# Designs tried in a protein design chat: VHH binders against Tensin homolog (tns-1). Part 2

Target 1, 170 residues: Tensin homolog (tns-1), of Caenorhabditis elegans (h2l045r38to207)
Amino acid sequence: MKDRKEGVQVEYITSRLIVLSCTSETSERKFVESLLKASQQIQNAHNKHIRVWNVSQRRHDISSSLDAIPFGWPSETAPSLEKLCTICKNLDQWMLEHPLNIAVIFCKGGLERCAIVVNAFMRFNAISATDDSVDDRFSMQRFSERFLGPDGPPSYKRYLGYFSSLLSGR

## First folded at step 12 (VHH)

Design d5
Fold by ESMFold2, look of step 12:
Structure d5 (fold): chain B 170 residues (1-170), chain A 117 residues (1-117)
Amino acid sequence: as target 1 above (170 residues)
Amino acid sequence: EVQLVESGGGLVQPGRSLTLSCAASGFTFSSYAYGWYRQAPGKQRELVAAITSGSTLYADSVKGRFTISRDNAKNSIYLQMNSLRPEDTALYYCAAYEDWRSYSDYWGQGTQVTVSS
């Protein structure tokens, strides 16, 4: 049996990139309670320097508690290339706006969709004017490989390769 | 118990090459990601090169000169350092990462590289 954590978990991918997630098995009561706690935790740590993108199903409680930008797509599917490009550009612009700005990717229903965004952002950064540290690239690569690696869906690897090619004009 | 032991450091003239080795034991070697870090006197520790199951990464200051690799048969990670410069002088550390979370990492004792005439 897999190890399971119930409730919304706060995980730093880099010093400026947070993923907020819970498993699909999280009860609704536990979800609501832990969402409020996670919201308070990130607000206390970072004040007005947070922006949250919800890459899962739109919900009123997520919008209320996190002030999250709705950017989701159905679980176990690929987002449109336009959507993926838009969120990467939004993340990049937010990070450039102020050095203290923290980007938060939220997903109810696991970390797969978060990993797709993080991997796409890595590929976007490779062609953008933003200079990121090799430490941040290493952290994002480890996260991405954990959830999109050899055991991950082969179609997402091909999809993200296509995304990277389109960004470079290949 | 996870152990990382670096070797291959020494005094080297500028422009020469050196190969660092990191012998790993006490875990499933192929399931981890690895990094080479360095720390010069009075400076912050910095990542030089990293290897995951799917990719290699390099700091801009060493790209094209250094190559990270691994040998699963010997449970070892290597750093090939070509065209060495005095600014490459540092204590070099090997690190292993079990998980994408940074708090699960392991570190070796370091091996000194000195590039001087």
Scores: ipSAE 0.534, ipTM 0.839, lowest interface PAE 1.9, mean pLDDT 83
Fold by OpenDDE, look of step 14:
Structure d5 (fold): chain B 170 residues (1-170), chain A 117 residues (1-117)
Amino acid sequence: as target 1 above (170 residues)
Amino acid sequence: EVQLVESGGGLVQPGRSLTLSCAASGFTFSSYAYGWYRQAPGKQRELVAAITSGSTLYADSVKGRFTISRDNAKNSIYLQMNSLRPEDTALYYCAAYEDWRSYSDYWGQGTQVTVSS
């Protein structure tokens, strides 16, 4: 696993999928400072082609700084399958609106939520993507496995199984 | 002076195939990413397919039927359209992007594709 630094970190999962995350141990001061820095970094790189999905607890300062779309769910719970499907579809739609569009998944308080979304999006792309996206799927898989494991916790394994079944029309 | 010129459009029956071409000039072709867009009457312009240095992506409505490709030697982008449907009728545009970080878009004039029985 990659060592985590204090403050908001920018990680490219693919060329068009970014995880913006912050550990729960990060002070509010460091969070705000590093969020601004990360925001500026992404802005400089991608400009108008940025959209952010916040999968953590809703915060006004995050929304103001990143113009993030709120998609959080209660702590220590899994998102509903419906919500997860909605996130995947929204990500896909944004990616298909313009080839330069990039998606940012933001999470404060841990990376597990990001991993869940990335894993779901990987599964989503596995059934809909072309052969040229295999490398991206692999990158998403590698990222999600860092935090969920190859199969994830038993409850999540079952949950993701249900999600896959849903995607397959079963 | 960037220039994109589309060709290959026309009238075809449903189920037939058509190949669109886009000839690019005025820049280093290999340094750019490209895309095909279409705009049907009364609808917004939508991305159909895109190609970067190592990836392709497609709208759900054309997956499995359309293929985007590039030929660096000919400075050209292509869109192979198979199993055409009436809903594919639109003005098709070629677009160029300096790179995946670029803010600049260049467009051709478009080529009309009409699918009708």
Scores: ipSAE 0.000, ipTM 0.278, lowest interface PAE 10.5, mean pLDDT 84

## First folded at step 14 (VHH; from d5 with S102Y Y103S)

Design f4
Fold by ESMFold2, look of step 14:
Structure f4 (fold): chain B 170 residues (1-170), chain A 117 residues (1-117)
Amino acid sequence: as target 1 above (170 residues)
Amino acid sequence: EVQLVESGGGLVQPGRSLTLSCAASGFTFSSYAYGWYRQAPGKQRELVAAITSGSTLYADSVKGRFTISRDNAKNSIYLQMNSLRPEDTALYYCAAYEDWRYSSDYWGQGTQVTVSS
């Protein structure tokens, strides 16, 4: 059994990309309490320059705590390639609008769905022909490989390979 | 105790080659990600080359000229630098990552590379 750290965790992938996540086993009370703290933390650090994408189940009953754009899909499944392309495009557009803009990927239920998005975004940046920091690509690669690396589910690796092929026009 | 020691720097003429080494000691580094960084006077430290679980990344300024590799049996990381230019002059650092954290906890002291005629 893995040791779990309970509650919502705030983790920077790059200086401009944050992951908010908790394990699927986090109690409802601890989830709500820690989400409020995490939301305040990122707002205090980045003020009006944040935008949040929720890649897990939408929660209308806590919308005042986290104003997140719904982009979720069921845990332990893959999103449609169209959905993955859309979130990458939205992340890229947000980053281009202002150098201080911070993207936040939120997932209730572990880091795996966040890792799928971060890996996809890393592949998207490689194709987009815009200048991108190699530091940021390295940071995203380290994160994604921890959760989608050689010992990760083979279906996710195949899926992200297909995504990369689609982006290159194969 | 984890330590990183860079070596192989020196003064070379433009167009020549140089190989940097980074020896990691302590626990096994076969699962670590590694990066070579450089810092020229008055500039911020920048990533030059990185290696993870068999994938490599390069800054555009060195792509095609520099090659990063690692030898997990010796816990060592290498940077082969070909076709060196004066713009490559910098203090070169090795960094190791034990997890996906944004910043490395482990840095070497650096080795100077100077490219001048």
Scores: ipSAE 0.462, ipTM 0.798, lowest interface PAE 2.1, mean pLDDT 80
Fold by ESMFold2, fold request of step 16:
Structure f4 (fold): chain B 170 residues (1-170), chain A 117 residues (1-117)
Amino acid sequence: as target 1 above (170 residues)
Amino acid sequence: EVQLVESGGGLVQPGRSLTLSCAASGFTFSSYAYGWYRQAPGKQRELVAAITSGSTLYADSVKGRFTISRDNAKNSIYLQMNSLRPEDTALYYCAAYEDWRYSSDYWGQGTQVTVSS
């Protein structure tokens, strides 16, 4: 998003999937203070029903503000297919455990890595036979297409196509 | 003013085909994503098919029978419905999504599709 505000932003992709992110231009001080506020916001809304995956560089100095599972990879690169499959399975299992469970994808350094995970999860869900998930997949497609659509990096589109092919057994 | 107008609904026998149209005006047609939704009496509204700039999506209940398409020159979205069944009976409406965020949308008034002997 080119018009995003400075600091950590809370964005709902679906009713159960949140992206928690800030731009790379966000100052360190603004990042730390806004992360605390964002963490409190999602905790207040969803209580103990949240789980956070950090898809950016691990930060030990913020653990008290955000308790996140480290799943990051370097910016502007693609994750391993194993990592992508693992996070999708973990997201799916978390969502299945309880209908109130909310998944949060956290990234310090923009929305690109979040979009990769969200698009992968959309493709992962398309393999499962649930009639209630197509609305969520449409929402995930609209979000991820901002970064992975016709004007986005073509290498990510090819990579995610391969991921989808492997999931379907083709 | 954003306007979505559906047409093409009607009464059809099971096994027959029908094409729905949604004419869009008042915005840049090609920059939006679109969905066809349906709502049977007493049921929740459900997404049937969707089209973005990069992909199409279908509910499992209609996959292989329904096809969504768009014509940017005519600012129109279509739903080709083949092999219609009584459970496809519903009010069908199109929606346009300006923002990728979950809750930003525009809706038409709907067109009724009734599948019965």
Scores: ipSAE 0.428, ipTM 0.789, lowest interface PAE 2.4, mean pLDDT 82
Fold by OpenDDE, fold request of step 16:
Structure f4 (fold): chain B 170 residues (1-170), chain A 117 residues (1-117)
Amino acid sequence: as target 1 above (170 residues)
Amino acid sequence: EVQLVESGGGLVQPGRSLTLSCAASGFTFSSYAYGWYRQAPGKQRELVAAITSGSTLYADSVKGRFTISRDNAKNSIYLQMNSLRPEDTALYYCAAYEDWRYSSDYWGQGTQVTVSS
């Protein structure tokens, strides 16, 4: 597997779902610099059809550079089911508003939080009337498994199971 | 040298079954996800089935009829195709994925499946 480079990286999970993240070892200087570049890259590619969800700590430079919606949760904790559900609904709503809209999940310091959201969104889409391509599902699944494991850690497996139950009304 | 070699294709009548195999070599088989693709003449290549370490996925057009499986001991992926239809006629490819990115790392040369009465 390709080694992660220093700085904010732009990763397309699907054609419309992007993850932005940097390693925890990224210097602040490099972070700020690469954040600007990543922002510009996405802006050039998708123009007004961009919405960013920050699932890491709120920072002024992140907010200003990406106009990111703050959806972070405390470090070393799982998001509440309510928050996760809210994120999924927001993602879905944005994606449905226009076919060219793309969603960016941003997390400073790692991809694990992004993987949680992507996994949840995958589960959300599974019960939604919206049809996702098998390619998109495959990509989301591979990404989720890469950073969470096949079923995620035992705690996450249960957690995501509860989330699925919540979605299905069980 | 990395290789993916498909086999098992052939000519069959509608309603019959066929099992495709993909033998992998030259890389760590167990660390990859795999997909079966097909391409009919004049059509785009499409993913029909995929298998990760923890899940299987299917295109709607093959759900209930096709089954993807893996054998790590044999470094092989399989596609059991039941209730074959003329529209299943295509060149079938095996693909290997090391990460979540769109581009597969490795592709086979394909095996032809023809369903005709």
Scores: ipSAE 0.834, ipTM 0.939, lowest interface PAE 0.6, mean pLDDT 91
Fold by ESMFold2, look of step 15:
Structure f4 (fold): chain B 170 residues (1-170), chain A 117 residues (1-117)
Amino acid sequence: as target 1 above (170 residues)
Amino acid sequence: EVQLVESGGGLVQPGRSLTLSCAASGFTFSSYAYGWYRQAPGKQRELVAAITSGSTLYADSVKGRFTISRDNAKNSIYLQMNSLRPEDTALYYCAAYEDWRYSSDYWGQGTQVTVSS
């Protein structure tokens, strides 16, 4: 990964999939200020066509800035396979509901949990079943491989293999 | 610092094969992901095949007919195109991606492939 700026960053994985993240070293003041800016940026770009999933620790004090569905798990742990299946199903449903719909994955504390969700979603369904795009698959693959590539943590790669087995009905 | 130079295009009859090459020069070949794109006149550019550190990907329209590969010793990426069809006619571009973002960091100038009777 490249060095990242302090504060919340808005980063497109595909034209319809956004990661909203910051490092764990981001100061509380910078976090709050940059989250407000990031929230306004995505609202201005996509209006009513956004839905946000928070895959980090729930924050009751920021709900006015970011109306995110709480779905997080502790840093450096794996979520349950059923939790992964649930978020992938919800992402897929949202993407299929309207072609302009944008999914946002939010994580305070780095990109690890976002990468796990993106990889799981690649295994679950294409991000646009009615508008399949190898370009979007390529972008998600590159994002996933920055964290979960050949030299990535073997335990996470094995865990995502279990997820694929669950999807196949094993 | 990356330069991408495509070659191997030409005029061929339907059903024939071509191999496209992309010679990369710059600071680090093996740290990039690569894609072959094509653009027909009046159409948007589209990805046909891609290679990452861990995977290859293909557009449905070329799956089973095209194969992407890389040779790190020659700093080159290849596209083997078999069973060519008139709809494969396009200007073919090589692209390199340093970052995970969906936009390419580097593009070549393209090599023309024309498939006609």
Scores: ipSAE 0.444, ipTM 0.808, lowest interface PAE 2.3, mean pLDDT 81
Fold by ESMFold2, fold request of step 16:
Structure f4 (fold): chain B 170 residues (1-170), chain A 117 residues (1-117)
Amino acid sequence: as target 1 above (170 residues)
Amino acid sequence: EVQLVESGGGLVQPGRSLTLSCAASGFTFSSYAYGWYRQAPGKQRELVAAITSGSTLYADSVKGRFTISRDNAKNSIYLQMNSLRPEDTALYYCAAYEDWRYSSDYWGQGTQVTVSS
């Protein structure tokens, strides 16, 4: 795989789903500087149609650069099933509210937590009555597989299986 | 140099089958995901089937009729197209994805499938 650049990166998973992330090796100075740039980039592209969910540790010192809904859980752990259901419903509702609306998932400290949310959202979409394109599913599947593929951590696979069964029981 | 070469297209009658092949070279085949796209006259290019290390995906218009597969040992991707319809007439392209970006940098030249009479 290609090495990721230092600093916060803006990466489109679909035309309407963005991941904002940086590696754990990113220095604090570089993080703050690049977060401002990334925030300006997405505001310039999408203006008032942006909503951000922070799935990492809450940071009050960056609120002027990035206004994000706190939704984090500790790295290397799984979120509660309730939390996972809630973010999927929030993403779905935001997307349905307006065709220009863009969802942003922010994570300081790698892509793993973002991948869990993207995988959960794919499973949510498979059950829901919401139509999505096969292109979007393909992009989300590729992103998810980087961290949750066939030889990925078994605990995440088991956990996301529980999530799917919960959705089917609703 | 990275190369994707499609083959197996042709003229067929409705209800018949074709198998498309895409031979890949110049990169580590098993690290990539692949998609079959098609572009009909006057329409935009659309994804019809895709394969990753862990799953396959299909457009609703071809689900149940088309099957994507791959053979990592032969560096090849296949599209089995059954029960062909006139609306399946298009140039079919193979695309390779090194990572999770939703746009590909690697495309084949395409192979024509024409379903008529």
Scores: ipSAE 0.465, ipTM 0.811, lowest interface PAE 2.3, mean pLDDT 83
Fold by OpenDDE, look of step 14:
Structure f4 (fold): chain B 170 residues (1-170), chain A 117 residues (1-117)
Amino acid sequence: as target 1 above (170 residues)
Amino acid sequence: EVQLVESGGGLVQPGRSLTLSCAASGFTFSSYAYGWYRQAPGKQRELVAAITSGSTLYADSVKGRFTISRDNAKNSIYLQMNSLRPEDTALYYCAAYEDWRYSSDYWGQGTQVTVSS
């Protein structure tokens, strides 16, 4: 697989879903510098149609630069099913408000948390009334499997099962 | 040199079956995800089926009729198409994805599938 560059990277999962991430190995200086660059890139491309969800630890600089919504959870843990459901609903609502709206999932320190959210959102879209394209589902699936595996570890698989049950009203 | 070579296309009557093959070379086959696309005359290219490391997905128009599979030992992807319909007529493409980005990394030349009475 292709190696990731140091610093904050802008990656389009779909045409309207962006992952903004930074490796844990990136220095603080490089993080700030590259965050500004990434922010400018997204701003130039999408203007006022941008909303950012931060799934990592809260940071004042991120909040100020990207006006990010805090949705982080402790490292090496899974988010609560309720939180995950809320994120999915918020993402969906934003996407439905305007066709040009794009969603940015931000995570500092890795992509696993982003993968969890993307996977959840994929599952959410699959049962919601929103008609997403098969291309978008494929992209989200590829991204999530890259970091979580096809099913993830057994505990994670069980967790996703619970989430799916929750979405289905079971 | 990276190559994707499709085969198995042809002319068939409605209701018949056809199996497409895509032979890959020049890269680590098992590290990629794959997709079958099709483009009918005057229409945009559309994803028909996709396969990752452990999962498959299908366009609604082909669910229950088409099956995508992979053989790592043969570096090949397949598309089993059953209950073919005239609207399935298109040029079918194989695509390979190394990373998780929206766009594919590699494309085949395509194989023509024509469903007609």
Scores: ipSAE 0.173, ipTM 0.618, lowest interface PAE 2.4, mean pLDDT 87

Design f4
Fold by OpenDDE, fold request of step 16:
Structure f4 (fold): chain B 170 residues (1-170), chain A 117 residues (1-117)
Amino acid sequence: as target 1 above (170 residues)
Amino acid sequence: EVQLVESGGGLVQPGRSLTLSCAASGFTFSSYAYGWYRQAPGKQRELVAAITSGSTLYADSVKGRFTISRDNAKNSIYLQMNSLRPEDTALYYCAAYEDWRYSSDYWGQGTQVTVSS
């Protein structure tokens, strides 16, 4: 998005799902500074209940500050369905382990990959969706649509359709 | 033929109210969930309100001001917009979801809402 602020931004998609992202235009200095700040913010808020999934390139500095799990893939490409499935399962498992656990999706270089993961996770949750999750679903949908579009690009729509089929055992 | 037709848009001053309508045809109205989207100039289309069989949902930006409702007898969805703001200016779209878990299946042509002094 054109109005995205420089530096690492913290965005709560739901009360327990956070997107930590940084635009590709952010300088390395600003990235490091803002990452530390964002990390501290999240740590102060959630303490030991934090797990980070890095969906961008592996970085030692990110790992040192957030202990991020590497699940990255190249920008402008789609992750494998298997990878998405694994991420969703990992997210779900972590969320189920403790009610205070929060998940952080981190991406350096844009929000599109985060949107893909959030959309996938939305679909993952939808296979067993309950009424108490409708607000979260709505928030996740709005976030993903902000970057992927209401219907998503045709390729992503098809891709995510395949993902849904996979989840359903089709 | 499936059709969603929005109406009720117009030019209003800030603080005023407006009610949008969406008339649906060509499918079983009661089986679907519905949403109102809007697209402001230079921005992406965004979901602002949704109504399912058991819930109404709102974007934070419109909570407390907008109300989505449905009338199955009239095959229609409504969006009551109160306390309108300039930032509410957009082309508003009606969307129908056969399955709320996924993307919308049908769209209307949109109705323009302009809020300006």
Scores: ipSAE 0.276, ipTM 0.676, lowest interface PAE 2.0, mean pLDDT 87
Fold by OpenDDE, look of step 15:
Structure f4 (fold): chain B 170 residues (1-170), chain A 117 residues (1-117)
Amino acid sequence: as target 1 above (170 residues)
Amino acid sequence: EVQLVESGGGLVQPGRSLTLSCAASGFTFSSYAYGWYRQAPGKQRELVAAITSGSTLYADSVKGRFTISRDNAKNSIYLQMNSLRPEDTALYYCAAYEDWRYSSDYWGQGTQVTVSS
Protein backbone atom coordinates (compact mmCIF):
# COMPACT_ATOMS: atom_id res chain seq x y z
CA MET B 1 0.00 0.00 0.00
CA LYS B 2 1.08 3.52 -0.71
CA ASP B 3 2.20 5.70 2.13
CA ARG B 4 0.26 8.85 2.83
CA LYS B 5 1.90 12.14 2.17
CA GLU B 6 2.22 14.92 4.67
CA GLY B 7 -0.66 17.35 4.68
CA VAL B 8 -4.38 17.10 4.25
CA GLN B 9 -5.35 14.58 1.62
CA VAL B 10 -8.56 14.51 -0.37
CA GLU B 11 -9.78 11.00 -0.99
CA TYR B 12 -12.96 10.13 -2.81
CA ILE B 13 -14.27 6.94 -1.27
CA THR B 14 -17.29 7.15 -3.51
CA SER B 15 -18.35 9.82 -5.94
CA ARG B 16 -20.26 11.48 -3.10
CA LEU B 17 -18.28 10.48 -0.02
CA ILE B 18 -14.96 12.18 0.60
CA VAL B 19 -12.44 11.61 3.33
CA LEU B 20 -10.41 14.65 4.24
CA SER B 21 -7.61 13.80 6.61
CA CYS B 22 -3.97 14.07 7.55
CA THR B 23 -1.60 12.15 9.75
CA SER B 24 -0.68 13.28 13.22
CA GLU B 25 2.89 13.84 12.05
CA THR B 26 1.81 16.70 9.83
CA SER B 27 3.03 20.07 11.09
CA GLU B 28 0.44 22.62 12.05
CA ARG B 29 1.58 24.96 9.32
CA LYS B 30 1.39 22.29 6.67
CA PHE B 31 -1.96 21.20 8.01
CA VAL B 32 -3.48 24.66 7.72
CA GLU B 33 -2.02 25.33 4.31
CA SER B 34 -3.03 22.02 2.86
CA LEU B 35 -6.46 22.22 4.45
CA LEU B 36 -7.12 25.50 2.73
CA LYS B 37 -6.04 24.01 -0.55
CA ALA B 38 -8.17 20.93 -0.08
CA SER B 39 -11.13 23.01 0.97
CA GLN B 40 -10.83 25.13 -2.12
CA GLN B 41 -10.59 22.07 -4.29
CA ILE B 42 -13.76 20.59 -2.85
CA GLN B 43 -15.55 23.91 -2.96
CA ASN B 44 -14.73 24.40 -6.61
CA ALA B 45 -15.94 20.94 -7.46
CA HIS B 46 -19.16 20.81 -5.47
CA ASN B 47 -20.12 24.38 -4.55
CA LYS B 48 -23.01 24.59 -2.07
CA HIS B 49 -23.57 20.84 -2.04
CA ILE B 50 -20.91 20.23 0.58
CA ARG B 51 -21.34 19.19 4.17
CA VAL B 52 -18.47 18.32 6.44
CA TRP B 53 -18.47 16.05 9.47
CA ASN B 54 -15.47 16.54 11.74
CA VAL B 55 -14.69 13.33 13.56
CA SER B 56 -11.49 14.66 15.13
CA GLN B 57 -10.84 17.24 17.80
CA ARG B 58 -12.87 20.38 17.48
CA ARG B 59 -11.06 23.29 15.93
CA HIS B 60 -12.65 26.70 15.93
CA ASP B 61 -10.28 28.05 13.32
CA ILE B 62 -11.16 25.47 10.68
CA SER B 63 -14.74 24.88 11.71
CA SER B 64 -15.71 28.27 10.40
CA SER B 65 -13.88 27.71 7.15
CA LEU B 66 -15.40 24.33 6.45
CA ASP B 67 -18.59 24.76 8.44
CA ALA B 68 -17.90 21.36 9.87
CA ILE B 69 -20.32 19.55 12.13
CA PRO B 70 -18.50 18.50 15.30
CA PHE B 71 -18.71 14.78 15.93
CA GLY B 72 -15.19 14.23 17.19
CA TRP B 73 -13.90 11.63 19.59
CA PRO B 74 -10.40 10.85 20.86
CA SER B 75 -7.94 9.10 18.62
CA GLU B 76 -7.54 5.35 19.07
CA THR B 77 -10.96 5.12 20.67
CA ALA B 78 -14.41 4.19 19.47
CA PRO B 79 -17.30 6.60 19.44
CA SER B 80 -20.48 5.86 21.27
CA LEU B 81 -22.95 3.78 19.33
CA GLU B 82 -25.41 6.60 19.63
CA LYS B 83 -23.00 9.05 18.07
CA LEU B 84 -22.22 6.64 15.29
CA CYS B 85 -25.91 6.14 14.57
CA THR B 86 -26.43 9.87 14.50
CA ILE B 87 -23.59 10.37 12.05
CA CYS B 88 -24.94 7.69 9.76
CA LYS B 89 -28.43 9.15 9.83
CA ASN B 90 -27.07 12.62 9.17
CA LEU B 91 -25.02 11.37 6.25
CA ASP B 92 -27.96 9.52 4.80
CA GLN B 93 -30.31 12.45 5.15
CA TRP B 94 -27.86 14.79 3.48
CA MET B 95 -27.31 12.40 0.59
CA LEU B 96 -31.05 12.04 0.10
CA GLU B 97 -31.75 15.77 0.08
CA HIS B 98 -30.09 16.31 -3.28
CA PRO B 99 -28.31 14.02 -5.73
CA LEU B 100 -25.40 16.43 -6.05
CA ASN B 101 -24.79 16.62 -2.32
CA ILE B 102 -21.49 15.25 -1.17
CA ALA B 103 -20.37 14.36 2.32
CA VAL B 104 -16.92 15.06 3.67
CA ILE B 105 -15.59 13.12 6.63
CA PHE B 106 -12.84 15.22 8.10
CA CYS B 107 -10.25 13.98 10.54
CA LYS B 108 -6.97 15.37 11.74
CA GLY B 109 -4.78 12.62 13.07
CA GLY B 110 -5.13 9.63 10.84
CA LEU B 111 -7.75 7.67 8.97
CA GLU B 112 -8.93 5.21 11.60
CA ARG B 113 -11.81 7.35 12.79
CA CYS B 114 -12.82 7.97 9.21
CA ALA B 115 -12.69 4.26 8.57
CA ILE B 116 -15.02 3.65 11.51
CA VAL B 117 -17.56 6.08 10.10
CA VAL B 118 -17.28 4.74 6.57
CA ASN B 119 -17.68 1.18 7.78
CA ALA B 120 -20.65 2.11 9.91
CA PHE B 121 -22.25 3.97 7.05
CA MET B 122 -21.78 0.95 4.83
CA ARG B 123 -23.54 -1.19 7.41
CA PHE B 124 -26.24 1.42 7.82
CA ASN B 125 -26.92 1.53 4.10
CA ALA B 126 -27.16 -2.24 3.96
CA ILE B 127 -30.28 -2.21 6.12
CA SER B 128 -31.73 1.02 4.83
CA ALA B 129 -34.13 1.45 1.97
CA THR B 130 -31.54 3.49 0.15
CA ASP B 131 -30.33 1.77 -2.97
CA ASP B 132 -26.61 2.24 -3.06
CA SER B 133 -24.58 0.77 -5.86
CA VAL B 134 -22.36 -2.23 -5.41
CA ASP B 135 -19.49 -0.01 -6.53
CA ASP B 136 -20.05 2.28 -3.59
CA ARG B 137 -20.26 -0.64 -1.21
CA PHE B 138 -17.05 -2.04 -2.57
CA SER B 139 -15.27 1.28 -2.24
CA MET B 140 -16.42 1.68 1.33
CA GLN B 141 -15.45 -1.89 2.12
CA ARG B 142 -11.98 -1.45 0.65
CA PHE B 143 -11.40 1.70 2.62
CA SER B 144 -12.74 0.18 5.82
CA GLU B 145 -10.67 -2.96 5.54
CA ARG B 146 -7.56 -0.96 4.90
CA PHE B 147 -7.72 0.20 8.50
CA LEU B 148 -10.28 -1.99 10.24
CA GLY B 149 -10.33 -5.12 8.11
CA PRO B 150 -9.20 -8.68 8.84
CA ASP B 151 -5.86 -7.46 10.07
CA GLY B 152 -7.30 -4.48 11.87
CA PRO B 153 -7.79 -4.01 15.59
CA PRO B 154 -9.99 -6.72 17.09
CA SER B 155 -11.67 -4.22 19.36
CA TYR B 156 -12.91 -2.28 16.36
CA LYS B 157 -14.26 -5.42 14.78
CA ARG B 158 -16.19 -6.28 17.90
CA TYR B 159 -17.47 -2.76 18.20
CA LEU B 160 -18.73 -2.68 14.64
CA GLY B 161 -20.35 -6.02 15.27
CA TYR B 162 -22.25 -4.45 18.14
CA PHE B 163 -23.20 -1.60 15.87
CA SER B 164 -24.61 -4.00 13.31
CA SER B 165 -26.59 -5.75 16.02
CA LEU B 166 -27.96 -2.42 17.14
CA LEU B 167 -29.02 -1.55 13.62
CA SER B 168 -30.76 -4.88 13.27
CA GLY B 169 -32.62 -4.47 16.54
CA ARG B 170 -30.79 -7.32 18.22
CA GLU A 1 5.14 -3.34 -16.36
CA VAL A 2 1.77 -3.81 -14.72
CA GLN A 3 -0.60 -6.18 -16.45
CA LEU A 4 -3.98 -7.71 -15.86
CA VAL A 5 -4.85 -10.40 -18.35
CA GLU A 6 -8.32 -11.91 -18.43
CA SER A 7 -9.14 -15.30 -19.89
CA GLY A 8 -11.84 -17.93 -19.89
CA GLY A 9 -14.54 -16.14 -21.80
CA GLY A 10 -16.49 -17.66 -24.63
CA LEU A 11 -19.85 -18.60 -26.07
CA VAL A 12 -22.09 -20.77 -23.92
CA GLN A 13 -25.72 -21.75 -23.72
CA PRO A 14 -27.99 -20.54 -20.96
CA GLY A 15 -27.64 -22.52 -17.76
CA ARG A 16 -24.02 -23.41 -18.42
CA SER A 17 -20.98 -22.37 -16.45
CA LEU A 18 -17.76 -20.49 -17.16
CA THR A 19 -14.75 -19.66 -15.10
CA LEU A 20 -12.93 -16.45 -15.80
CA SER A 21 -9.35 -15.92 -14.75
CA CYS A 22 -7.33 -12.79 -14.30
CA ALA A 23 -3.57 -13.04 -14.08
CA ALA A 24 -1.80 -10.11 -12.52
CA SER A 25 1.83 -9.13 -12.86
CA GLY A 26 4.09 -6.20 -12.24
CA PHE A 27 2.92 -5.37 -8.72
CA THR A 28 2.47 -6.89 -5.25
CA PHE A 29 -0.63 -8.97 -5.75
CA SER A 30 -1.53 -9.46 -2.10
CA SER A 31 -1.64 -5.71 -1.44
CA TYR A 32 -4.56 -5.12 -3.74
CA ALA A 33 -8.28 -5.61 -3.83
CA TYR A 34 -9.84 -6.85 -7.01
CA GLY A 35 -13.06 -6.67 -8.93
CA TRP A 36 -14.78 -8.14 -11.92
CA TYR A 37 -16.67 -5.69 -14.05
CA ARG A 38 -18.77 -6.20 -17.13
CA GLN A 39 -20.00 -3.98 -19.90
CA ALA A 40 -22.76 -4.97 -22.23
CA PRO A 41 -23.31 -3.16 -25.51
CA GLY A 42 -25.06 0.14 -24.95
CA LYS A 43 -24.82 -0.18 -21.17
CA GLN A 44 -22.53 1.25 -18.56
CA ARG A 45 -19.78 -0.79 -17.04
CA GLU A 46 -20.93 -2.34 -13.79
CA LEU A 47 -19.27 -4.09 -10.91
CA VAL A 48 -20.16 -7.77 -10.83
CA ALA A 49 -18.08 -9.06 -7.97
CA ALA A 50 -15.32 -7.80 -5.75
CA ILE A 51 -12.85 -9.30 -3.32
CA THR A 52 -10.83 -7.56 -0.66
CA SER A 53 -8.40 -8.99 1.84
CA GLY A 54 -11.20 -10.76 3.66
CA SER A 55 -14.55 -10.04 2.07
CA THR A 56 -16.48 -10.56 -1.11
CA LEU A 57 -19.22 -8.49 -2.68
CA TYR A 58 -21.65 -9.27 -5.45
CA ALA A 59 -24.12 -7.44 -7.59
CA ASP A 60 -27.66 -8.47 -6.78
CA SER A 61 -28.10 -9.81 -10.29
CA VAL A 62 -25.36 -12.40 -9.83
CA LYS A 63 -25.71 -13.35 -6.17
CA GLY A 64 -25.94 -17.07 -5.72
CA ARG A 65 -24.64 -17.71 -9.22
CA PHE A 66 -21.21 -16.12 -9.34
CA THR A 67 -18.26 -16.63 -7.03
CA ILE A 68 -15.16 -14.51 -6.92
CA SER A 69 -11.95 -15.90 -5.47
CA ARG A 70 -8.26 -15.18 -5.37
CA ASP A 71 -5.06 -17.18 -5.33
CA ASN A 72 -2.17 -15.17 -4.03
CA ALA A 73 0.31 -17.88 -4.93
CA LYS A 74 -0.73 -17.65 -8.56
CA ASN A 75 -1.28 -13.90 -8.59
CA SER A 76 -4.73 -14.56 -9.96
CA ILE A 77 -8.38 -13.93 -9.32
CA TYR A 78 -11.25 -15.96 -10.63
CA LEU A 79 -14.92 -15.59 -11.36
CA GLN A 80 -16.91 -18.79 -11.31
CA MET A 81 -20.06 -18.13 -13.28
CA ASN A 82 -22.88 -20.63 -12.88
CA SER A 83 -26.40 -20.69 -14.26
CA LEU A 84 -25.49 -18.21 -16.93
CA ARG A 85 -28.21 -16.10 -18.51
CA PRO A 86 -28.41 -14.16 -21.76
CA GLU A 87 -28.31 -10.94 -19.75
CA ASP A 88 -24.86 -11.96 -18.49
CA THR A 89 -23.51 -11.37 -21.98
CA ALA A 90 -20.83 -8.71 -21.77
CA LEU A 91 -17.19 -7.92 -21.93
CA TYR A 92 -15.78 -8.81 -18.54
CA TYR A 93 -12.93 -6.81 -17.04
CA CYS A 94 -10.58 -7.41 -14.19
CA ALA A 95 -9.67 -4.44 -12.00
CA ALA A 96 -7.09 -3.95 -9.27
CA TYR A 97 -7.25 -1.45 -6.43
CA GLU A 98 -4.26 -0.59 -4.28
CA ASP A 99 -5.65 2.18 -2.15
CA TRP A 100 -9.01 3.42 -0.97
CA ARG A 101 -9.65 5.78 -3.85
CA TYR A 102 -12.82 5.42 -5.83
CA SER A 103 -11.11 4.72 -9.13
CA SER A 104 -9.27 1.54 -9.92
CA ASP A 105 -5.55 1.52 -10.44
CA TYR A 106 -5.34 -1.06 -13.17
CA TRP A 107 -7.62 -2.64 -15.75
CA GLY A 108 -7.39 -5.62 -18.01
CA GLN A 109 -8.37 -5.66 -21.66
CA GLY A 110 -11.39 -7.80 -21.01
CA THR A 111 -12.70 -11.20 -22.02
CA GLN A 112 -15.95 -11.65 -23.93
CA VAL A 113 -18.72 -13.74 -22.44
CA THR A 114 -21.67 -14.52 -24.66
CA VAL A 115 -24.65 -16.46 -23.41
CA SER A 116 -26.98 -17.50 -26.19
CA SER A 117 -29.17 -20.43 -27.07
Scores: ipSAE 0.312, ipTM 0.707, lowest interface PAE 1.9, mean pLDDT 87

